VHH binders against Elongator complex protein 6 (ELP6). Designs and how they scored, part 4

Target 1, 266 residues: Elongator complex protein 6 (ELP6), of Homo sapiens (Human) (q0pne2)
Amino acid sequence: MFVELNNLLNTTPDRAEQGKLTLLCDAKTDGSFLVHHFLSFYLKANCKVCFVALIQSFSHYSIVGQKLGVSLTMARERGQLVFLEGLKSAVDVVFQAQKEPHPLQFLREANAGNLKPLFEFVREALKPVDSGEARWTYPVLLVDDLSVLLSLGMGAVAVLDFIHYCRATVCWELKGNMVVLVHDSGDAEDEENDILLNGLSHQSHLILRAEGLATGFCRDVHGQLRILWRRPSQPAVHRDQSFTYQYKIQDKSVSFFAKGMSPAVL
Below, E stands for the ipSAE of ESMFold2; O stands for the ipSAE of OpenDDE; V2 stands for 0.75 times the mean of E and O plus 0.25 times the DockQ between their complexes.

## First folded at step 1 (VHH)

Design b5 (framework vhh_7sr4_2)
Fold by ESMFold2-Fast, scan of step 1:
Structure b5 (fold): chain B 266 residues (1-266), chain A 122 residues (1-122)
Amino acid sequence: as target 1 above (266 residues)
Amino acid sequence: EVKLVESGGGLVQPGGSLRLSCAASGSIFSIYAMGWYRQTPGKQRDLVADITSGGSTKYGDSVKGRFTISRDNTKNTVYLQMNSLKPEDTAVYYCAAGFKTAYVSGTDYDYWGQGTQVTVSS
């Protein structure tokens, strides 16, 4: 995990809130460092993690996890981490003749019904274990990333329904957390992307948005991170609080700078 | 699982143009980041250009303003339009596909093509 990001969010593995949905978003830049941060954070918090990886393989997250001080291999072996590899499993789902439900059934036909097996996989992965098993602090669902479902032709409403079912189970019933990544297409006419982002924003207590620089890339700054807190007990006009920082990503750390305080460009 | 096949390389005069294409065999091409790298004998592979699944682009400093990367998800193809070619652009050009993160520099892609030779000389 990035301690610098924990400092901005005023959190640690020992005192993280429960029952929350965090939306990770990126626009014209790569926001994957946020996913790696939360994966390592919750593993260090001794949480039971279900990770739905629709893009990258287990080995990729494992290598980055080692740099951030966690062993995904050990977490999986001890039953702390349940990992679903989307692309590695895709050929079996697409080419298998059987009509039996698979968690990745949506790869064959993108509609609302196809996400039910994925939801059931998540529920089963995060259900409390009985005596004789390790006890974990709380369950966490991570999804990297929901934009894959839109790319496959799944409607935003179907994706939002899936997230609503997951939130009802993971956040409300099991008192756990969810973290989901969505790419902002940057296309003002992309109604499905807009519906998905707006719908998730309304469900989220925390939104982290990584943005490409308006002035162009430089050596000392990789992008901007916008942090939006939603306070559901406040009036709507005061419910959201936002902060913006420029950031630079390094192998094991990330540096943040207030607007106008970035180091000199080399 | 995924195969990348480059085309469009060849011999061109200085100041000329070439359009490289990279065709992918996968049906889920649209979710991958795609990149073009080049390598000259005795040197490591260098980033020429890359494009994310969302269409965001990045270029190597030596090619900015001259080269343009684009993708067509309907055709499972990524393109590199190369204008104002210089002898220094002579290299084997490799297509790459995968998930790319800002933590890891260099050639972090999961899948690579076999390469296509571009030679810029009179």
Scores: ipSAE 0.000, ipTM 0.132, lowest interface PAE 16.4, mean pLDDT 77

Design b6 (framework vhh_lunsekimig_d3; at its last look DockQ between E and O 0.16; V2 from the best seeds 0.00; counts 0 for: pae O 8.5 > 2, placed apart)
Fold by ESMFold2, look of step 2:
Structure b6 (fold): chain B 266 residues (1-266), chain A 120 residues (1-120)
Amino acid sequence: as target 1 above (266 residues)
Amino acid sequence: EVQLVESGGGVVQPGGSLRLSCAASGFTFSSYALYWYRQAAGIERELIASIYSGGSTNYVDSVKGRFTISRDNSENTMYLQMNSLRAEDTGLYYCARKTVYIRGDTYDYWGQGTLVTVSS
């Protein structure tokens, strides 16, 4: 986890707010460092984590996790981490001769748009165990990333429905947290991307947006991060607050600078 | 091309009722949150009611219990039922489709407004 990001978010594993959806998005840059941050953060917070990893292998996340001080292998072995490896599972689902139930069975169905099996996987992975045994602090769902579902033809409405069902179960019923990544295509005419981003933003309490550099190449600045705290239940006169920082990604850390105060500002 | 067209405004006596409509086109109506705003003379537009794609609604305190927002996704139309109208409800009423702050206001879309006048 990145200590400087925790400072910007005013949080630590011991003091994290519950019942919240955090939206991670990126535009013209790779925001995956944010996924790695929250994965390590919640594992260190002793949370039960269901990670729907639609993009990269378990090995990829495990290698990065070790640099951030967590062993994904050990977390999975002790039952803390439930990991769905989308790449491996997608191969199994697409080439499998039998019609067996699978969290990713929507890959077999050209226009079904049915994400219920994936939701049931999440529900099963995070369901409470015996009462009186508080092994984990609270449940957490991580998804990397929802844009893959659009690319596979699911449609933004189906993805928003899936997230709504997950929020009702994970955030409201179980008082846990969710973190999801979605890519901003940067194309205002991409209606499905716009629908998904708008809908997720309305459901979110915190939005972290990684953006590419407006001024072009800079050796010591890798992008900018906008942090948006949302107050959706408040009157519009109490507008959401946002803060913007430039950042540099390093091997085991990320450094943040106030915009315009970086030594590398062009 | 996103278009929003309000209708149903008019002159009404205090205690009366009006129903406003917002006809929408150029986007997938059922997938977006929609908003009613009101602007009295010399005051900025204020949000008064919202309705989300799933049907959940929110209202500011000044209209709770008197106004009801609704949507008909099959007709691409949002409504505002306004009961027990007061002089303070006089103003220009706008419907809006707004992008949340994450991208700024570049994609905010507004109707032209429909005038509601509450007077004796």
Scores: ipSAE 0.013, ipTM 0.349, lowest interface PAE 8.4, mean pLDDT 80
Fold by ESMFold2-Fast, scan of step 1:
Structure b6 (fold): chain B 266 residues (1-266), chain A 120 residues (1-120)
Amino acid sequence: as target 1 above (266 residues)
Amino acid sequence: EVQLVESGGGVVQPGGSLRLSCAASGFTFSSYALYWYRQAAGIERELIASIYSGGSTNYVDSVKGRFTISRDNSENTMYLQMNSLRAEDTGLYYCARKTVYIRGDTYDYWGQGTLVTVSS
């Protein structure tokens, strides 16, 4: 986990808020460091983690996790981490017609547009332990990344429905957290990307947007991070807040340089 | 061109009911979340109800159990059923469609508003 990002977000593994959906977004850059941050953060918080990794391998996350002070191999072995490796599993699902239903069955023509098996996998992975001692603090669902589902032919509405059901179960019922990554295509005519980003941003309590620099090459700055805290208006109202920082990623750390702060009234 | 038009406001006695409608055009209605806001004289707008593209809903605590937000995607219309109305529910009611916050564009689409007055 990046201590610098924790400081920016005013959080620690032992004091994290629950019941929250965090939207990670990247534009013209690679926002994967944010996923690595939250994965290592929640493992250090002793959370039960369901990780839906739609593009990268377990090995990819394991190598980075080790640099950030967590062992994904040990977490998986002790039942703390349930890992769904989408790219590897996609080949198996396509070529195993006689096998038991898989969470990624939607990859076959028979299940095109239906994410219910994926939701059922998440629900089963994070369900409370029956009559046993409480071992884990709370459940967490991480998805890297939802844009892959659009690329596979899922409509944005189907993806948003999936997130709604996951949020109802993980955040509202189980008092856990969700973290999802979505790529911003930057294409004004990409209606599916717009619908997905719009819908997710309105459901999210925290939005972290990593974007490439608008200016030319800079060796000391890798990108900009925009942080948005969202609060629906309530009696005794809190304001939306927006902060922008430049960042530089190193082997085990990230440095942030303040650029601006814009509070907004709900 | 995105357009939102509210209707259904009026004067009602405490404990009465009203149904507000928001007719939408110029966008793929079924794909967007939509919102009802309320504004009392001299007070900034308050979000009171939300309905997402998948049909899920949210309410502020003061209206829970009394107000019901719904949508009819075939008619491109959103509704707010208001029951057990109180004097404090008086105000201008706006429907809204929000832009994508994370792109830094905070311009929202608003209707003209419809007035609800709860008086004895």
Scores: ipSAE 0.041, ipTM 0.343, lowest interface PAE 4.5, mean pLDDT 80
Fold by OpenDDE, look of step 2:
Structure b6 (fold): chain B 266 residues (1-266), chain A 120 residues (1-120)
Amino acid sequence: as target 1 above (266 residues)
Amino acid sequence: EVQLVESGGGVVQPGGSLRLSCAASGFTFSSYALYWYRQAAGIERELIASIYSGGSTNYVDSVKGRFTISRDNSENTMYLQMNSLRAEDTGLYYCARKTVYIRGDTYDYWGQGTLVTVSS
């Protein structure tokens, strides 16, 4: 996890809030560093994590996890991490006969509108164990890119329904957290993407939006991060608070600084 | 202009029932999720029920089995049927709509609230 990001979000693994949905969004940039942050964050918080990885491999996340001080392999072995590798699973679904329902079985269906198996997978993965052993603090659902579902032919409404059911189970029933990444194409004509982003925004308590710079990638500034806090307890019409930072990604860390206040200029 | 107006609050005995209404205007009602919040004296406002545009619902544990959130899109009205009321249900009840645009500003819209008092 990135300590500076924790500071910006005013959170630590030992005192993180529960029952919350965090939306990650990247536009004209790679926002995967945010996914790595929260994966590491919640593993360090001793949470049980169900990670639905639709865009990257386990090996990829494992390598970065090591740099951030977590072993995904160990986490998986001890039952802390349930990892669905979408790319690999997709191959299995398409090329192998399945005797049991598969989370991504919609890939074989003519009607790509049923994410119920994926929901059931999440529910089962994060189901409390009646062994009397409270091994984990609270459950977490992490999805690295919901946009992949759209690319695979799912409708935005179907994806939103899936998220609603997950939220009911993970956040409300189990008092856990959800973190989901959605790629913003920036294309106003991409109606499905807009529906998904807007719908998720309405449900989210925290929104982190990573954006590429208008000037493009440079050595000292890699992008801009906008942080939006939702405050549902406000008594009147409320404009949500937001802050914008520039960031630089290093090998094992990410630096943040106020917009216009680059360390190179200071 | 977006407006939310709660009604139906009042005094009721423990075990009684009450039905709250939230009349909405100024937006496409059927397109938005809506929420019921309540605030007891000296306590932070809390979310108690949600209803999404597709009709799915969620409840906090303290009201599950007793409260039912519903909506009538033809009337632009959301409801909260409250049964088996308890003293701890006493408070101001608010309906809310969240308007969040990831590319723009984000807003929450609230009504003025309606008072529910459960007392013997």
Scores: ipSAE 0.011, ipTM 0.250, lowest interface PAE 8.5, mean pLDDT 87
ESMFold2 (binder alone), look of step 2: mean pLDDT 82; pTM 0.806

Design b7 (framework vhh_6qgx_2; at its last look DockQ between E and O 0.76; V2 from the best seeds 0.00; counts 0 for: pae E 9.7 > 2)
Fold by OpenDDE, look of step 2:
Structure b7 (fold): chain B 266 residues (1-266), chain A 124 residues (1-124)
Amino acid sequence: as target 1 above (266 residues)
Amino acid sequence: QVQLVESGGGLVQAGGSLRLSCAASGRTFSSYAMAWFRRAPGKEREFVAAISRSGGSTFYTDSVKGRFTISRDHAKNTVSLQMNSLRPEDTAVYYCAADTSGFYTVELDEYDYWGQGTRVTVSA
């Protein structure tokens, strides 16, 4: 995890709030560093993590995890981490005649499939163990990234329904947390992406939006991060707070600076 | 900078209808989420309705749900608010707003550009 980001979010693994949905969004930049942060963060918080990785391999996340002081392999072996490798699973679903329901079985369906099997996978993965002793603090669902589902032919409404069911189970029933990444295409003609982003925005308690710089990539500033705290359950019109920072990604850390105060801009 | 100009306000009887329009200047209209806010006499400005960049998503305050409809026309760079079944409590100056973040919110501080407003008066 990135210490500076924890500071900006005013959180620590030991004091993290529960029952919350965090939306990660990236536009014109790679926001995957945010996913790595939260994966590491929640593992360090002794949470049981279900990670739905729809693009990148386990190895990819494992390498970054090592840099951040977390062994995903060990986490998986001890049952703390349940990892769904979407790419590998997709290949299996498409090329192998599997008789059993698969989380990504919608890939075989000619018609608009449903994400119920994926939800069932998540539910089963994060189901409390009957052993009476809570080995983990609270459950966490991470998804990287939901945009893949749209690319695979799922509608935004179907994806939003999926998230709703996950929220009901993970956040409300189990008092856990959810972190989901969605890519912002920035294209006004991409209606499904737009519906998904806005739908999730309204449901989220925290939104982290990574954006590329208008000036392009520079050595000292890699992008900007907008942090938005939301209180969807409160009727107050002025319940939200937002801050914008510039950031630089390094090998094992991410630095944040107030907008306009970067040495590169000065 | 984007300029927003509201129109369509006026006096209407309770139960009547009115259509507000907001025209946006510039070529970046499609990049913005749009919203309507209103300020009633003696009250603070409040959120009314919002529409996403593509127009595929809309959001309304509870008091106007089922009565108001927000829409946008990309070709004309306009956002509209169809107001039906108007009530005296809908009396306010209505403001058009643009959010450049790509998201619409109920928070007025998140919107970057504002119109001058158009007055709507609903008589009993």
Scores: ipSAE 0.311, ipTM 0.712, lowest interface PAE 2.4, mean pLDDT 90
Fold by ESMFold2-Fast, scan of step 1:
Structure b7 (fold): chain B 266 residues (1-266), chain A 124 residues (1-124)
Amino acid sequence: as target 1 above (266 residues)
Amino acid sequence: QVQLVESGGGLVQAGGSLRLSCAASGRTFSSYAMAWFRRAPGKEREFVAAISRSGGSTFYTDSVKGRFTISRDHAKNTVSLQMNSLRPEDTAVYYCAADTSGFYTVELDEYDYWGQGTRVTVSA
């Protein structure tokens, strides 16, 4: 986990809030460091984690996790981490008929809006085993990334319905947390991307948006992070808060600088 | 670099309608979320309505829901506010605002560019 990001968010693994949906967004840059942050954060918090990885492999996350002080292999072996690997599973869904619904069955079926098998997978992965024998603090769902569902032909409304079902179960019923990543296409005419981003924004308690620089990456600054806190169940004037920081990503850390950065002022 | 210019304000009787327009200059208008705010005499600026980057999502303050409609035209670089069933309490200076993050919010401080305002007076 990145300690500096925890400081900006005023949180630690032992006192994290529950019942929260966090939206991660990136534009013209790679926001995956935010996913690695929350994955390692919740594993260190002793949470039960269901990770839906639609593009990247287990190995990809395992290598980064090790640098951040968590073993994904050990977490999976002890039943703390349930990992759904989308790319490998896609071959089975596309080329094999299954008697039981596969979580990614939507890839094959004519009804592009049917994400129920994926929801059922999440629900079963995070279901409490025995209330008297609870080993894990609370459940967490991470999705990297929802933009894949739009690319496969799912409408934004169908994806929002899926997230609503997950939120009702994970956040409200089970008092857990959700973290989802969405790529901002940067295209004002991309209506589905816009509907998905704004719909998730209104359901979220926290939005972290990583933005690329106009001139590209440099050694000193890799991008800007905008942090937005919202109250989605009761939208009212003066309830949102926004902060912007420039950031630099390193192997095991991330550095943040206030907008208008100067070493003498920061 | 972006300039916002409002038009369409004026005097109207209660129950009447008025359409405000905001014309934007600049290359990146289509990447912005847009909003309308208003300031009544002796009050602070308050949120009225917002529209997302694509125009696919809108949000309204409770006092104007069902009466006002926000829309945008990317070809003309404009955002409009259609105000129906106007009430004396709608009397205010109306401001157009742009949010460069692409996400709209009800918070005044989040908006990067502002117009000069256009006055709407609703007589009883």
Scores: ipSAE 0.012, ipTM 0.416, lowest interface PAE 8.8, mean pLDDT 80
Fold by ESMFold2, look of step 2:
Structure b7 (fold): chain B 266 residues (1-266), chain A 124 residues (1-124)
Amino acid sequence: as target 1 above (266 residues)
Amino acid sequence: QVQLVESGGGLVQAGGSLRLSCAASGRTFSSYAMAWFRRAPGKEREFVAAISRSGGSTFYTDSVKGRFTISRDHAKNTVSLQMNSLRPEDTAVYYCAADTSGFYTVELDEYDYWGQGTRVTVSA
């Protein structure tokens, strides 16, 4: 996890809020470092994690996880991490001769918007056990990324329905958290992307938006992070808060500084 | 770099209707989320309505929901606010605003560009 980001978010694994949806998005840049942050954060918080990884391999996340102080292999072995590797699973689902139940079985359908099997997978992965002891602090769903579902022909409404069912189970019933990544296409004619992005933003407590460089920044600035605090659960929205920082991604950390400051003075 | 000009304000009787228009100039109008805010005499600006850059998502403050409709026209680079069933409490200067991030919020300090405002007066 990135300590400077925890400082900006005023949180630590020992004191994280529960019952919340965090939206990660990126525009003209790669925001995946944010996914790695939250994955390591919640594993260090001793949470039960269901990670729906629709485009990247387990090895990809495991390499970065080791640099951030977590072993994904160990977390999976001990039952803390349930990992759905979408790339491998998509190949398995598409090329099998016989029809077998699968969380990604919607890939067999040209026109279906049915994400119920994926929701059932998430629900089973995070449901409490009958032991009477809480082994994990709380459940967490991570998705990297929802834009893949749009690319596969799902509509924004179907994806929003899936997220609504997940929120009802994971956030409301189980008092856990969700973190999802959506890419911002930046195309006003891409209505499905726009509907999904704004629909999720209205449901989110926190939005982290990684943006590409607007002007020619120096070699030591990789992008800009906009942090928007929203209060969708409040009876009346009194005031949202928004902050903007420049960042530099390093091997084991991300540095943040106020816009206009050089890395040499931060 | 972006100029917003509101029009369509005026005096109207309670229960009447007005249509506000906001004409936008600039290279990337289609990439902006748009909103209307208003300022009643002696009060701070408050959020009224917003529309996403594509027009596919809209949001309204509770006091205008069901009476006001926001829409946009990409070909004309305009955003409109159809105001029906007007009440004296709707009397205010109405401002058009644009947010370059593509998200809309209810917070006025998140909007990068503002128009000069158009006056709406609703008489009892």
Scores: ipSAE 0.010, ipTM 0.461, lowest interface PAE 9.7, mean pLDDT 81
ESMFold2 (binder alone), look of step 2: mean pLDDT 83; pTM 0.852

Design b8 (framework vhh_vobarilizumab_d1)
Fold by ESMFold2-Fast, scan of step 1:
Structure b8 (fold): chain B 266 residues (1-266), chain A 121 residues (1-121)
Amino acid sequence: as target 1 above (266 residues)
Amino acid sequence: EVQLVESGGGLVQPGGSLRLSCAASGFTFSSYAMAWYRQAPGKGRELVAGIYSGGSTSYADSVKGRFTISRDNAKNTLYLQMNSLRPEDTAVYYCARGVRITFGGTEFDYWGQGTLVTVSS
């Protein structure tokens, strides 16, 4: 986990809010460091983690996790981490149509109904254990990334319905957290991307947006991070806040440079 | 393509009311956050009120309690009900489509042509 990011978010593994949906977004840059941050953070918080990895391999996350002080291999072996590896499982889904529904069934036929097995997988992975041999603090669902579902032909409404059911189960019923990554295409004609981002933004308690610099990259700055806090229980003038920082990612740390701050009025 | 057309502006006396409308076309209106901005003579553009696709609203302190933003997704129309108008509310009012939830309104990608509201005796 990046301590510097925890400082900006005013959180630690022993003092994290529950019941929250965090939207991770990137535009013209790679926001994957945010996924690595939350994965390592929740493992260190002793949470039960269901990680839906739709494009990258377990090995990819495991290597970065080691640099951030967590062993994904050990977490998986002890039942703390349930990992769904999308690309590696694709062949089984395509050629085993008569078997029980696979969580990645949408890879064969991208329609609204095909996300139900993925939701059922998440529910099963995060359900409480009655006679607690393994005790975890709370459940967490991480998805890297939802834009893959749009690329496969799933409509944004179907993806939002999936997230709604996951949120109702993970955040409301189980008092856990969700973290999802979405790529902002930056394309004004990409209606599905806009629908997905706007729908998720409305549902989110925290939005972290990694953006490419207006002038491009330089050796000391990789991009800028916008942080939007939403507090639905507060008066509208105080419930939303935004902050902007430039950042530089290093092997085991991230550095932030303040750019500005403005209260949200929307 | 995407079009936003404002109407309902005019001349009103202090303490009066106006209702602005914005007719949207060329996109799935119900899926987007929408906002009203204003620009007073010689000043920069100010965010007045916003409404998320789910119906949640937010207002600038200067208009809170006096203005009400609403939407009719069946008609693809955004509204701003303005009550207890003051001379300082005089401005061109713009409808805007929100594609990103950020502050300062620079993340809005389409704007209407504006409708003039003048509050004077």
Scores: ipSAE 0.000, ipTM 0.132, lowest interface PAE 14.4, mean pLDDT 78

Design b9 (framework vhh_7pa5_2)
Fold by ESMFold2-Fast, scan of step 1:
Formats: structure tokens, C-alpha cells, sequence
Structure b9 (fold): chain B 266 residues (1-266), chain A 123 residues (1-123)
């Protein structure tokens, strides 16, 4: 996990809030470092993690996790991590007859009803185990990324319904957390992308947006991170707040700078 | 560099009208939702209205619905706020704000504010 990001969010694995949906968004840049951050964070918090990886393989996340101080292989072996590998195994769902509904059934017929098996998979993965030896602090669902569902022809409303079902189970019933990544297409006429981003924003406690610079990357700055706190867990005198930082991604760390303080911007 | 310059404010009697403008530069204007936010004397900022990048959808605070109209001219990189039936409680400094698609309501997620233009409604 990136300690620098934890400092900006005023959190640690030992003191994380529960019942929260975090929206990760990227525009004109790769926001994957945020997914790697939360995956390693919740594994270090001793959470039960269900990871729905719709585009990348297990090995992709395992390599980065190792650099961030977590073993995905060990977490999976001990039953802490349940990993659903999406499009890389799609041929089994699309081209083989299945007797039972598969979690990735939507790859065969991209319609709203086909997300129910995916929801049922998540529910089963994260439900408490009465007689298990291992005990986990709370459940977490990570999805990388929901934009894949739009690309497959799934409507934004269907994706939002899926997220609402997951939130009701993971956040409200089980007092756990959800983290979802969505790509901002940057296309003013992309109505489905707008509906999805707006709907998720209204459901989210925390929004982290990684945005590319107008001129692209440089040695000193890789992008901007905007942090938006939607609502505290309790009513308080403080309001929702928005903060913007420039960032530089390094092998095992991320550096953050107040906007306009970075050497590249100055 | 992103720049937003508001204009069109002034003094007006209750029931009067004003049209605010915001000239935007330094970003692809049509790709972003734009908002008007105001700050009344002694109060915090209040979201007023948002318009989508294409101009196809708009939203308004309950306090201004039916009286204010937000619009944009993407060819001129300009945002507008037509204010009709002005009330003394509309007195505020009005800001033009660049937003993201997922933060088009409640005054959240603004990444740039202009310097503002003063609107005073008094009789």
C-alpha cells in the first residue's frame, strides 16, 4: 500500500472505516495504482477480499502486490482472497455449454439479467463462515473495472443495479467496504459513461480521480489526483471537501504535491 | 493553464434580470460539465446550476428553479446564466466552476473557480 496516499486519506489498515463505497476514476491516464493500493491495504487490514478482475490476470496483480508488501498467492491459499479472473478466461463461458449459471454469464448474453450470477458469486464469496478456522475483520469487494461492462454492451442502469445489490449486501448488511474503478471516457456525448459515473458518485463516500496532464506525462509529474469526501459517517460541523494533488508514481511509493508546488508546474 | 473569467454582475432591483457570462480557456470546454456557484455575505458557497458538456442536460438548485437558466456556447467557450425575477436573497458573488461528470450536483468536485462577479439585488 502507499503510505503517502494513506496519509492524505487520514487512514491506516488498523483504523479504516467500514460500510463505505469508494469510487476510483481515471481520465487520460492509468489509475491502476489506486486499485493496487486498496487491494494491498485491505489484505494488510486482514479483510476477506473478493476481487472481480475483468481485464487483467491474477499474475498481473500478484507482481505489483509483492512490491507493495502482500502475497496474493498466500492470501488466496489461506482463503482470505477470492479472485474472479474475467475476460482472460472468457472462452470457457462463451464457447462451452454450462449446466449451472456462471458468474461471467453476461459475456455470453450482455443484458441486465446476466449480472445476477456475478452478484450471487460475490455474495457467496463474502458471506460469514460459521465453522471456518480463519476469521477476517470485515469483507471487501474490489472491481477492476466497471467500464468493461459498458464496453460489452451492458447499460449503465444495469451496472448501477448490480452495484446497488452489492452495496446492500457488502456495505449495509455485512458492514464491509466496496472499491470500484471506472474509466472516464472524456467523451461529452458518451451518455452511458456519464450515467454510470454520476450514479456511482452519488453512492460513494470517497472519490479518488486520477487525471492526466494536458501535455501528457513528464519526469516530475505523472498526473493529478483529486480527492473528494462525500459525507462523514456521523453528522458534523465540517462539510464535504475536495483536494487536488499532483503525483509522481515510483516503484514502491507515490509522491504527492500541492497543485502548483511541483517543479514541473512551477 | 485553465482560466475562467466571469462578467455581467451588477446592481438590480427586486424582480429584475441579469445575464452572467464566463469565458473559459486552457481546456477542451465541450468535454466538461460547467457549474455556477454563489457565495452570499456571511454564508458558505451554494451550488446554483450545472450544464452537461454537450448542453443536453441541466440541473438547478431548488431556490432558483423556474427563475434561472443555464446555457453554453461551445464554439465560443462561454458559459451563461440568465437570472430572472431576482430576489434580495440572490445577492452573492457568483463563480464559474469547471466540474467532472460525476460531480454535477451539490457543489462538489470543482477543480477550478474563477474570480467571481458580484450580484446585488436591493430596492
Amino acid sequence: as target 1 above (266 residues)
Amino acid sequence: QVQLVESGGGMVQPGGSLRLSCAASGFTFSNYAMSWVRRAPGKGPEWVSTISGSGGSTSYADSVKGRFTISRDNAKNTLYLQMNSLKPEDTALYYCAKTYKFTVTSGEGYDYWGQGTQVTVSS
Scores: ipSAE 0.000, ipTM 0.159, lowest interface PAE 16.0, mean pLDDT 77

